# Designs tried in a protein design chat: VH-VL binders against q0atu2. Part 256

Target 1, 119 residues: q0atu2
Amino acid sequence: MLDKKARIRTSREYRNVFEKGKRLSGRFLIIYYVENALDNNRFGFITNKKIGMAVIRNRIKRQLRAIVREYQGQVKNKHDIVLVARAGIGKSSFEGMEKDYIAIMKKAGLFARNANKID

## First folded at step 13 (VH-VL)

Design tf61 (framework fv_dusigitumab)
Fold by ESMFold2-Fast, scan of step 13:
Structure tf61 (fold): chain C 119 residues (1-119), chain A 121 residues (1-121), chain B 111 residues (1-111)
Amino acid sequence: as target 1 above (119 residues)
Amino acid sequence: QVQLVQSGAEVKKPGASVKVSCKASGYTFTGYDINWVRQATGQGLEWMGWMNPYSGETGYAQKFQGRVTMTRNTSISTAYMELSSLRSEDTAVYYCARDYDYYDTSYFDYWGQGTTVTVSS
Amino acid sequence: QSVLTQPPSVSAAPGQKVTISCSGSSSNIGDTYVSWYQQLPGTAPKLLIYDNNKRPSGIPDRFSGSKSGTSATLGITGLQTGDEADYYCGTWDSSPSAEYVFGGGTKLTVL
């Protein structure tokens, strides 16, 4: 789904974002984010065990990657961003997750332009 | 400073219900899930469930399913845990705790002082 | 029974060191990260260790954690009388209904 260059993969890289980044919460999502030195954005996805069984966690992680990919071009460059699923996300619709993602990214000032702007 | 302040001690009869409150301050209340944990006198910690104060969603331990309800009032940054059909075995200290997500897990970084509930026949 | 197994008690003299074990399974400790909580007599639990081995601000480095396979260990060096407390390990369990599980607790006595 996302290019390898756009993914946070190692535990060390994840912990760096949690330790140095800013935290902002939404209804179903939390983001941790920090500026990087790489000329591109990188995204990480966390669905820890409080979310539910592996089947549910894997579905949510896949859906979040799809949402991030759809809005990739709207995100301000040079950020490492980790999306953390909150308890209860498994009861949300895909549209609900998407709306939450857009709202939280706008509130964080991470969208370069209004994602829904006509043109 | 982050603080969770719980309501005072309760004495109830078997079959009654009790509702414990947990008032949060020093942080954005809707930004962190709240968990409830109880402890009978001289016994260990027992997890009861989680509540997401932003969405209102909840998850309960199987043992308490059907007897527990967790809610919140965001305008006063307060979480509630109501336990019904009380039995003598429900005599315990009840704690609320803030859930902190770090990497691929979460844990309870701040706890309320506890509310003693005594079920007396 | 507790899902995670701890010894019921441990004891040592001031200045000595002690370790407290916490044994789980592949559905909990074997597949996620462990936290430790300290409960002083008459008080609420306090977070002592998270992410297997990290300390919150204010926790002295006398307290340490580790994990191997399905077991975790809390280490305390330079024991002080103020360390007398109950210690609990805790983690999420990946059973069909996700639940946070605690060890049975270990009472530490400093003689």
Scores: ipSAE 0.840, ipTM 0.929, lowest interface PAE 0.8, mean pLDDT 92

Design tf62 (framework fv_dusigitumab)
Fold by OpenDDE, second read of step 14:
Structure tf62 (fold): chain C 119 residues (1-119), chain A 121 residues (1-121), chain B 111 residues (1-111)
Amino acid sequence: as target 1 above (119 residues)
Amino acid sequence: QVQLVQSGAEVKKPGASVKVSCKASGYTFTGYDINWVRQATGQGLEWMGWMNPYSGETGYAQKFQGRVTMTRNTSISTAYMELSSLRSEDTAVYYCARDYDYYQTSYFDYWGQGTTVTVSS
Amino acid sequence: QSVLTQPPSVSAAPGQKVTISCSGSSSNIGDTYVSWYQQLPGTAPKLLIYDNNKRPSGIPDRFSGSKSGTSATLGITGLQTGDEADYYCGTWDSSPSAEYVFGGGTKLTVL
C-alpha cells in the first residue's frame, strides 16, 4: 500500500498536475507528470465513468496502485504523477496494464537510471 | 491546430452499409479516443460509441451493438465508422469527436464537420 | 426520451440572462462531471463547458456552468444574438460498457 505522503489527495493537487504537467498516452494509460517541490513522489489515480461501473473502476484502481507500488522505488523523485485509465483498460490483464505502465513511464523518462525491474 | 475532417455525404439504400472516415491532425492520433455521435434532422445528439486508436478497442452503445464497427488506420491518422443494415431512421449527420480524458471524466473537445448520410429507397 | 432532461426551448432579449437546466440521476450527473455543447445553426457542436464549470479557451466568461446533486445548469449573461443556438448537456452513465448520454437539447432564441 502506498504511503499517504505518496498520494495525490486533493482536487487542487490534481488540477495542478493536469494544468502544469506533461501528458503522455499509452495503450491503456495516460500519465500526467510534473516536478514537485517535495522529497518524494506522489501518485494519483483516475478511473472515470468511461471505464464502466464502480466495481470495475475500483478494481482497476486497485490494480494500478499495486503496479505503482511495485515500481515506486525505481521512479525518479520529486514528481507528481497522475495515472488516468483509458476505457479499454477494463478488458486488459494485469500484466498488460503493467507492461503499458512500464512502457509509458520509460517514454516519459521517469525511471531512475539504476532501475532493475524494468524490462 | 487540432482538426477532424470527415468524408463527404453518402446516399444509401435500406439494407446497405455506409463507412464514414474521420482524419485527425494536429495531435497524436493514438493518444485520444474517437467518439461518434449522430444527429437526425431536427433531433438531438445521440452517442454511438468510442474507439481507442492505439489498441483498436471499442465500446458501442447498446442500441448499435452488432450493427456498428469502429476502426482506424494509424498510418494516416484516420478513424472509420461503419454502420450496416441501414434503415431510414439512420438518416442523420454523423460526427466524429475527440475524447479528452481529464480528471474525473471525459469530454469531447474537438468535432468533425459532420457527414450527412441519407437512407432512402 | 433522453437520459438527461433539458427544457426544449428558452428565450430572452439581448443583454439578459438565461439559464438552461439539465436533470439527470445518481447514475450519471450525480456521480461525475457535466459538459455543455453549443451548436450553432448548420454547424457541428462545440465544447462550451467542461467539468461542470470550466471554460475552454476562447469561451467568454458570459458562459458559466454549475452542478448540484443530480442537476446541472448552464448560465448565459449578457445575451447576444450570436448566442442563438442549441445547447446540449452531456456526461457518462456507468453500465457494463458505459455510455455517454446527452440531454435532449435546448433551443435558445434571442428575441
Scores: ipSAE 0.764, ipTM 0.927, lowest interface PAE 0.8, mean pLDDT 94
Fold by ESMFold2-Fast, scan of step 13:
Structure tf62 (fold): chain C 119 residues (1-119), chain A 121 residues (1-121), chain B 111 residues (1-111)
Amino acid sequence: as target 1 above (119 residues)
Amino acid sequence: QVQLVQSGAEVKKPGASVKVSCKASGYTFTGYDINWVRQATGQGLEWMGWMNPYSGETGYAQKFQGRVTMTRNTSISTAYMELSSLRSEDTAVYYCARDYDYYQTSYFDYWGQGTTVTVSS
Amino acid sequence: QSVLTQPPSVSAAPGQKVTISCSGSSSNIGDTYVSWYQQLPGTAPKLLIYDNNKRPSGIPDRFSGSKSGTSATLGITGLQTGDEADYYCGTWDSSPSAEYVFGGGTKLTVL
């Protein structure tokens, strides 16, 4: 689980990222991201009803948190980043989600160094 | 500017298939899911399904499962919806619409102009 | 038959105000956010309201939205003849499968 200071918690904070942030889409994920005024990164996770029933949405959210936690040290400091699950993510493997996350973060310029875990 | 342009009107006989196209411009095609919605004459809006143009994954409304197929060609930024085994009740205007994720939901922010499909003998 | 219930029609004179209700359940409106779409005669629907109460750029403040429990409401003030249209609420429902559901639509006639 991510440290609580590394999590976006309020609806106001989420909407701020959606309204002021940049958007970048991957195969299974969309990220919205903006620089913050803190000394750390914060992550948010959205699995809306189009993804499926609560059991599926909760599984996806747990898997995304695990992926983010594993690569947390590679992310450039001082960003609020919201991960939004795209339609069809429930059919992806864990490895598929992980690869998509790495690709999106690299394309956004948010990885401070190469974060390919397989390599 | 964002635009979705659909193919022209079709007249089909019962039992035939129809394939409607939706060409996107003004944005990154693979970055937004496409939904298909139809409207029978004098009736309300009816959701048919979604297609993720990046992954190719789809989800269909139960009513259309087994008769509908949604695909895309990313090289020409075009989405397709094919409906088979047409019945007179399939006479409708068919719309494509772009799915926009905002906070804890998504909605359809841009719509195609619609394609009229008439099924008659 | 629609999953979300709207009145089939409403009418009022120019300059008046109307409200259009949209009733759902805990699996849709009660647990997520509602959008509203305007369909002028002979045209495609257009997004009017999102996130229960937000307006896209270009939508005048005469249009407003709200949500309470399992119901949503679209408000239109200062009615104009150009507002004559069909209005649809819409949202995602994950039960029994994930589907976008629309209200049955409300025809607004400006007298």
Scores: ipSAE 0.850, ipTM 0.927, lowest interface PAE 0.7, mean pLDDT 92

Design tf63 (framework fv_dusigitumab)
Fold by ESMFold2-Fast, scan of step 13:
Structure tf63 (fold): chain C 119 residues (1-119), chain A 121 residues (1-121), chain B 111 residues (1-111)
Amino acid sequence: as target 1 above (119 residues)
Amino acid sequence: QVQLVQSGAEVKKPGASVKVSCKASGYTFTGYDINWVRQATGQGLEWMGWMNPYSGETGYAQKFQGRVTMTRNTSISTAYMELSSLRSEDTAVYYCARDYDYYEASYFDYWGQGTTVTVSS
Amino acid sequence: QSVLTQPPSVSAAPGQKVTISCSGSSSNIGDTYVSWYQQLPGTAPKLLIYDNNKRPSGIPDRFSGSKSGTSATLGITGLQTGDEADYYCGTWDSSPSAEYVFGGGTKLTVL
């Protein structure tokens, strides 16, 4: 679970990232991201109704939070980042989601030099 | 700028299969899911399913499960919808549409022009 | 049967206001966001409203959306003859499986 200060919490804050941020897509994930004026990163997580029933959406959200937490120290500071689950993510493995997250964060230039999976 | 261009009209006999194409341009094809929606003459819109062009994963409406297959060819930015075991009730205009996410909303922001499929003996 | 219920037709005079309703349930409109699509005769549908009340670029502000409970409404003010079209509401329904559902459509006639 992520520290409270590292979470995007309000609808207004989410919509700000969608409206002002850049969009990059991965295999199972889309990220929207924008630089913030804080001393830390904040993450948001969206699993809308197209993903499936609540039990599936809740599992995906939990797994994505775990992945983000594991790699949070490697993310370039001062960004608001929203992860949006794509249709089909419910059929992915945890490892598949993790690999997709790493790939898209590197593509976005949001991972620090030589950001790698911790073994 | 963003365009979805569909294949031309088809006339098929009952029991045949039809494969409709949808060529995307003006955006990163793998970055947005594609949905298929049909409309029988004088009737409303009916959702058929979604296809994720990056992963190849699909989800189909229960009504079409077992008869529909959605695929893509990323090399030519083209999505496909194949409907088998055609019946006269499948006579409709078939649309592809791009899925867009905004906050907790997901909707269809761009649509293809439609492909008329007529099933008759 | 449509999962979302719309009136089959509405009519009003040029310059007037019309409201089109869309009624659903707790598994769809009551639990997520509604979009509206305009279909001019002989054309593909076009996105008119998303996120209950937001307009895409190019949609004039005389089109508006709102949602209350399990129902949504599309409002059109300053009606023009070019507004004659079929209007569809749409949203995701995740029970028993995730499917996008449309209203039955409303034919708008500008008398």
Scores: ipSAE 0.823, ipTM 0.919, lowest interface PAE 0.8, mean pLDDT 91

Design tf64 (framework fv_dusigitumab)
Fold by ESMFold2-Fast, scan of step 13:
Structure tf64 (fold): chain C 119 residues (1-119), chain A 121 residues (1-121), chain B 111 residues (1-111)
Amino acid sequence: as target 1 above (119 residues)
Amino acid sequence: QVQLVQSGAEVKKPGASVKVSCKASGYTFTGYDINWVRQATGQGLEWMGWMNPYSGETGYAQKFQGRVTMTRNTSISTAYMELSSLRSEDTAVYYCARDYDYYESSYFDYWGQGTTVTVSS
Amino acid sequence: QSVLTQPPSVSAAPGQKVTISCSGSSSNIGDTYVSWYQQLPGTAPKLLIYDNNKRPSGIPDRFSGSKSGTSATLGITGLQTGDEADYYCGTWDSSPSAEYVFGGGTKLTVL
């Protein structure tokens, strides 16, 4: 589970990232990201109704949090990052989502210089 | 400048298939999902399905399941919607539209001009 | 049959104000955000409102949106003849399968 201070909490904070951030798309994920004025990174997770029923949306959100937590130490500090599940993500494996996350974060330049892909 | 340009009008007989194209320009084609919406003469808007041009994955409205196929060709930034076993009730204008995710929802921010499909004997 | 209910028509004179309602249920409007689309005669729909009450760039502030419970409302002030169009609300419904649903549409006549 991510520490509370590492999570985007309010709708106002989410909308700020959508409005002022950069957008980058992956196969199953979209990220919106902006540099913050804090000492740490904050992550948000969005699974809108086009993904499926609540049980599917909750599973995807839980899996994305686990992926983000696994790689939190590789992420360049002082960013607000919102992960948006894309249509069709429910058909992906956990490994597929993980690979997409790593690829999109590297493409965005958000992983530290020495961060490596998983084997 | 975002633009979606659709193929021209089609006239088909009952039982035939029609394939409508939607060519995207002014943005990264694989970065946004495409939705298809139709409108029968004098009637309202009816959602048909979505297609993710990055993954190729699709989701179809229950009403069209088994008759509709949505595909894309990323090399020419073009989405396709094919509807088979056409009936007179399929006479409609067919639209493609770009899906934009904002906060906890998504909506259709740009639409193609529409393709008229007429099904008659 | 449309999943979301709108009045079939509404009319008013130039300069007046109109409101268009959109009624849904807890599985759609009650649990997510509403968009509104304007369709001028013979043209494709155009996004007018998103996220219940936000305007895309280029949409004048005389167009407004709101949501309460399972219903949404589109407001138009200072009516102009160029506002004659069909107006549709739309949103996602995820039960039992994820589908985008539209209201039946409201024809606005500026008399």
Scores: ipSAE 0.844, ipTM 0.928, lowest interface PAE 0.7, mean pLDDT 92

Design tf65 (framework fv_dusigitumab)
Fold by ESMFold2-Fast, scan of step 13:
Structure tf65 (fold): chain C 119 residues (1-119), chain A 121 residues (1-121), chain B 111 residues (1-111)
Amino acid sequence: as target 1 above (119 residues)
Amino acid sequence: QVQLVQSGAEVKKPGASVKVSCKASGYTFTGYDINWVRQATGQGLEWMGWMNPYSGETGYAQKFQGRVTMTRNTSISTAYMELSSLRSEDTAVYYCARDYDYYENSYFDYWGQGTTVTVSS
Amino acid sequence: QSVLTQPPSVSAAPGQKVTISCSGSSSNIGDTYVSWYQQLPGTAPKLLIYDNNKRPSGIPDRFSGSKSGTSATLGITGLQTGDEADYYCGTWDSSPSAEYVFGGGTKLTVL
């Protein structure tokens, strides 16, 4: 489970990421991200009403939190990152969401480089 | 500069199909969902559906389910909306609009100029 | 039939102020954020307000929005003849299926 300290909690904090952050789109996910002044990462998760009924939105949020938790050790420190589910995510598999997450995080430069590829 | 440029006016017979195009420029086409909205003469705005240009996935309003198809060609940054089995009641201006996600909502931040479709016998 | 209810028309003189209401339910306005769109005669709609009360760049502060319960309000002060337009509220409704819903529109006449 993501630690409480690793979660964006307030609407003020979410809006800060939307207004000051960079945007990068994936197939089913959009991320907004900005460096923070903390010594840890924080994640936010948004599934707005265009995604579907509450049951679908809650499932997607649960699955995204699980994906983020699995890969949290690979994320560059000191970032606030908001994941926004985009239209069509409800038709994706868990594996599809996971692959999309990995691709967008790498494209954003937010995943730590593979040590074997550096030196 | 974000622009959505739509195809020109169409006149169709009842029972025909019409395919309206919407060419995007000034932003990454695959990064934003496209919505289609229509407006009959003197009437209000009516949402038809969304299309995700990255995945190709779509969602349609129940009223149009089975009659509407939304597609795209990413190589030319163009979205399409095809409406079949046209009736006189389908006479309207059809708009494409870009979907912008902000916090716990989304809205239509840029709109095409509209395409007039007239269905007459 | 519109899911969101707006008055069909409103009118006032130049320099005056008006408010346009938008009434919904707990499954739409009561549970999410409202946007407003301005449509000048013969043109496409334009985003005027988002997130209940925020203005896009270029929209003057004469335009404001608010939300209370299941209703939203658009306020316009210092009315100008160039404000004559149709105004639409809009939001997502996920009950029973997810659809974007608009109000019926309000025609503003500046006399």
Scores: ipSAE 0.826, ipTM 0.921, lowest interface PAE 0.8, mean pLDDT 91

Design tf66 (framework fv_dusigitumab)
Fold by ESMFold2-Fast, scan of step 13:
Structure tf66 (fold): chain C 119 residues (1-119), chain A 121 residues (1-121), chain B 111 residues (1-111)
Amino acid sequence: as target 1 above (119 residues)
Amino acid sequence: QVQLVQSGAEVKKPGASVKVSCKASGYTFTGYDINWVRQATGQGLEWMGWMNPYSGETGYAQKFQGRVTMTRNTSISTAYMELSSLRSEDTAVYYCARDYDYYEVSYFDYWGQGTTVTVSS
Amino acid sequence: QSVLTQPPSVSAAPGQKVTISCSGSSSNIGDTYVSWYQQLPGTAPKLLIYDNNKRPSGIPDRFSGSKSGTSATLGITGLQTGDEADYYCGTWDSSPSAEYVFGGGTKLTVL
């Protein structure tokens, strides 16, 4: 789904975001985020076992990647961002997850230019 | 600064229901899921379920499905666990605990002090 | 019965080293990360180790964790009388439904 340059890949890189990053929570999602030393953004996606069986976890990850891809042009450059699914996300709609993502990214100050941003 | 403060001890008769509260402070209540864990006298820890205080969604352990209900009141940062159709085997200390997500797993980083529930005739 | 297997007790003298095992299966420890909780007599459990081997702030480096295959191990060096407690391993198991599972607990006695 996302260009591989835009993905967090290694466990060490994930742990760096959890340890050094800021945490913001939404209804279905949590983000952990930190500024990186690269010229681009990278995203990570986590659906741990509390979410459910592999089929559910894989569906949620696919949907989150699609949401991130759609809005990647609005994200302020040079950040590593990890999306963590919260308990209960499996009962949400795609639109519900999308709305939650937009709200969290705006609250984090990570959306540079979006139609709904009023300061 | 993070604190989970639970309601006081309860004594109930078999067949009754008990509702334990867990008041959170020192953090954004809706930002962390709450789990409930019990411990019978001299026994180990037993997970009962999780509740997402933002969405109101819940998930219960198979053993308690149909007898447990987990709710919250976000205006007072309080989680509740209600257990119905009480039996003597439900005599235990009941804990609430905050769920923290780190990498590929979550765990319980802060716990309430516990609420003793005694079920006796 | 507990889903994860721990020895019921372990004992050693002050200053010695002890290890506590936690055995699971491919659906839990074999497929995810383990946490350890310390419960002092009459108190609530306290997080001791997370992500197999990481310590929260305030936990001394005498406490360590490791994982191999479907088993996890808690190590305690330089034993102190204040370490007398029950120790529990725990993790998520998503088959057939998602549940957090604990070991049966290990009572540590410092003689």
Scores: ipSAE 0.834, ipTM 0.924, lowest interface PAE 0.8, mean pLDDT 92

Design tf67 (framework fv_dusigitumab)
Fold by ESMFold2-Fast, scan of step 13:
Structure tf67 (fold): chain C 119 residues (1-119), chain A 121 residues (1-121), chain B 111 residues (1-111)
Amino acid sequence: as target 1 above (119 residues)
Amino acid sequence: QVQLVQSGAEVKKPGASVKVSCKASGYTFTGYDINWVRQATGQGLEWMGWMNPYSGETGYAQKFQGRVTMTRNTSISTAYMELSSLRSEDTAVYYCARDYDYYEISYFDYWGQGTTVTVSS
Amino acid sequence: QSVLTQPPSVSAAPGQKVTISCSGSSSNIGDTYVSWYQQLPGTAPKLLIYDNNKRPSGIPDRFSGSKSGTSATLGITGLQTGDEADYYCGTWDSSPSAEYVFGGGTKLTVL
């Protein structure tokens, strides 16, 4: 599971990534990302109300955290990365979300093309 | 640079269908969701639904379920909203708008000029 | 009826200050962030405020926003004749299904 150290925690930190970061869109996900001055990566997860009711938003966030955790070792060090769920993600499978995440991270140059998930 | 250009005014009879287009330029079309909003004469704004141009997924307001269809053609960066079984109450200006996600919310940062649809006769 | 409640009209003289309220519930404004849209006569709406109190590029600082509990407020200082417009608040509500909801609109008249 993602440790506290690997998570973006405050609204100020989230807004910093949105304001200074690069944006890249995928099929079900958008990422905003920026280099940080820390010794580790941090991830944020956003499922705003357009995604649906709390039960759907909570499921999507849980699934995205699991996907990020599986691939965290393949991500370039020293980045803050925010994943934003797009409208329609609630109709996607777990595999569909995972595939989209890998595709956008590769497009962003944030991990190797042939990166494998953590065992 | 960002522009949404909508099709021209339509006059329809009750029971007909209308299909409004919204052509995007100045940004990556598939990168932003499109929303449709209408406004009856002298009335307020009413949200109709969203369409994700990358996935083709849609979500519609309950009021329009079964009558509205939102689609896109990515090769020409154009979104469509089709409303069927038209009633006189559907007389309105129809807007497309680009959805922008910022932190815990999304909002409509660019709007089309509007398409007037008149249902009469 | 509109899910969010706004006064139907407000008026003030040039150079004065006006505030426009927007009242919702715990399932919308109470749980998320509010945007404001300006609609000049005969034109499409334009984004004026997002994230409760942030201005897009090109919006002057005499426009401001705030939120408290289940209500939001749009403030306009140094009122100008070019501010005559309809103003709408808006946000997402996910009960029972996700829908974007607008206030009923407020017509601002500059006397």
Scores: ipSAE 0.836, ipTM 0.923, lowest interface PAE 0.8, mean pLDDT 91

Design tf68 (framework fv_dusigitumab)
Fold by ESMFold2-Fast, scan of step 13:
Parts: C-alpha cells; structure tokens; sequence
Structure tf68 (fold): chain C 119 residues (1-119), chain A 121 residues (1-121), chain B 111 residues (1-111)
C-alpha cells in the first residue's frame, strides 16, 4: 500500500542500492540503504527462495510493507532502503518483525523522530 | 580480513557423534547466516543446512533431519555442526560458509578450510 | 532433493575457451539466480560468479556467466593451467522445501 513513488520497482534500482548502499543486519531483517537525489524515500522488499515457499514469502512481504507504511513518516527523507528477509523470519510474529524493523532503523540513524506509533 | 577457521580432523566409530566448530573473525558474526556443506572424497558438494547466529533459528536439508544440529556461541563468534549416528558414508570434508544476500539471491562468499571426518571401525 | 546437471569433465588447451553447462528445472534455475564456485585441488570452494553473471572483486573477466530458461553456463576464455579445478553451479530450490542445491561438478583439465 505504499505510494507508487515510494517503491523501488526495477531490478536495476535494487542492484544500485545493494552495490552502493550500507548494510545493517537485524534479527530477522537486513537493510541496505543509500541516500538518493529525490525529494522522497523509496522502499524495496526482498524475500528470496531460502525463506520458503511462495505462500510464506508473499505473506512476509505483505507484512513488511505494512510495517514500513506505518512508520514511513519517521524515516529521514531522501533514502532508498531495501529490506531483505533473513533466514528464519517465517517463524517470527508480526510484532517480532516490527520490533526488529524499529531497532535496525534506529541503529542505522534513519529515524528522524520517535519511531513509536502516535496515540 | 573475513576468516572462518574450523576445528581439526576427527576419526569416529560408527554410531558416534561428531561436533565441528567454525570460528568467525573480521566481521559482525550475528550479521550473516552460516551454512554447512559436506563433500565425500571424489564426490560433489552437498548442502546440509543454515543457521542464523542472531536468532538461533535453523533449517536443515531433509536428508539430515533428525541427525544434524546447528548451534552457535555468539560470545566467541563460533558456529557448530553436530552430526549424530555416524555411518561410514558420513566420511567427508565438512565446510562452514558465510551466506551473503544480494538482490533476490544468496550465496556463499567465504568458506572455512574444511574439517575431515573419517568414520571407520 | 533437486539435482542440477553438469558434465562430469571438460578439457581444452591453454589459451582456448571452455563452457560448462548447468541444467536445472523451473523450481530452481528457472525461477532464481545462479552462483558458480571454483575448487582448486585440496582447497575449499571459492565464489566465482553470483547473480547469474557478476564477478566478485578479484575474479578476472576471463570468467563469465549467463542464464537462459532453466540452464546456466560458465564461460572461461584464455584458459590457463591454474584454472584446473572442479567447478560447481549452485542455487536455491524452494519446492517442496527450501534447500540450496549444487550441480554434480565439472572437472576442468588443461591439456
């Protein structure tokens, strides 16, 4: 559900982030991230074959998009960020993935304000 | 400066267990999954499983289910692979290898030197 | 367990070109990316190619990769005696469970 302009869509754009970006690992996620020349952030999502069958990979991908969408306003602007699902993520809860995402984004210095949900 | 250093050769009797270690250095140990691959003399490479050193989660090849256990000790950056109920056909060189994610794939970018395990009566 | 098929051996003279094939199925090569590993006698395997056709730093451009359908190919031009080794293709197969699968290996002999 992310706005079209907030998505990394082409294989060329993904490979650019992997080749030029910084890598930071969490418990269930790895991020690759690089500053872009745009006026907005773009996100990519990778669930490769080692994660499991297509049903599992598609579920994880949907859940990660939902997490990113919820916290997108707290991410420092002008970055391309690729989330890579790590081996074992299929055994994590939604809340576990969410906590891992927040922790890794804070560690990367990519959250501009409190990453917690506004009540 | 990435290195994976494995424990020394082992000779075991049928029915015994063997535990091979793989000590990582030169990178953040918890940041990369570890895979185990074996190779019998004159034969090809055979994947055994993966272990995520951050979460402790594992995934094993169907062939080794029930006989293999992969663990780690994060305080000493060391991965372990234990194979039980050893048979003569388990005689092989056992490798640990670091898993690297790139785009829609992952592969083994650094390998340990190998540990020879000989199962003989 | 899915098996990737490679020729057991290939040989050529120094300076020549060789190609090594790796044949899979729609559940592995046909649906993902392929890596190639070189194993010199008595040593651990070493990554040669990833993402079908990319070289790690330090691998000369004499080594190349390609993929078409359910098959991948490793090409070696300007063959040297130091290229004598076993070569393995590898990829993930998630049907019915996720496993990394290797080809049977190809022994390259430089005549």
Amino acid sequence: as target 1 above (119 residues)
Amino acid sequence: QVQLVQSGAEVKKPGASVKVSCKASGYTFTGYDINWVRQATGQGLEWMGWMNPYSGETGYAQKFQGRVTMTRNTSISTAYMELSSLRSEDTAVYYCARDYDYYEDSYFDYWGQGTTVTVSS
Amino acid sequence: QSVLTQPPSVSAAPGQKVTISCSGSSSNIGDTYVSWYQQLPGTAPKLLIYDNNKRPSGIPDRFSGSKSGTSATLGITGLQTGDEADYYCGTWDSSPSAEYVFGGGTKLTVL
Scores: ipSAE 0.833, ipTM 0.925, lowest interface PAE 0.8, mean pLDDT 91

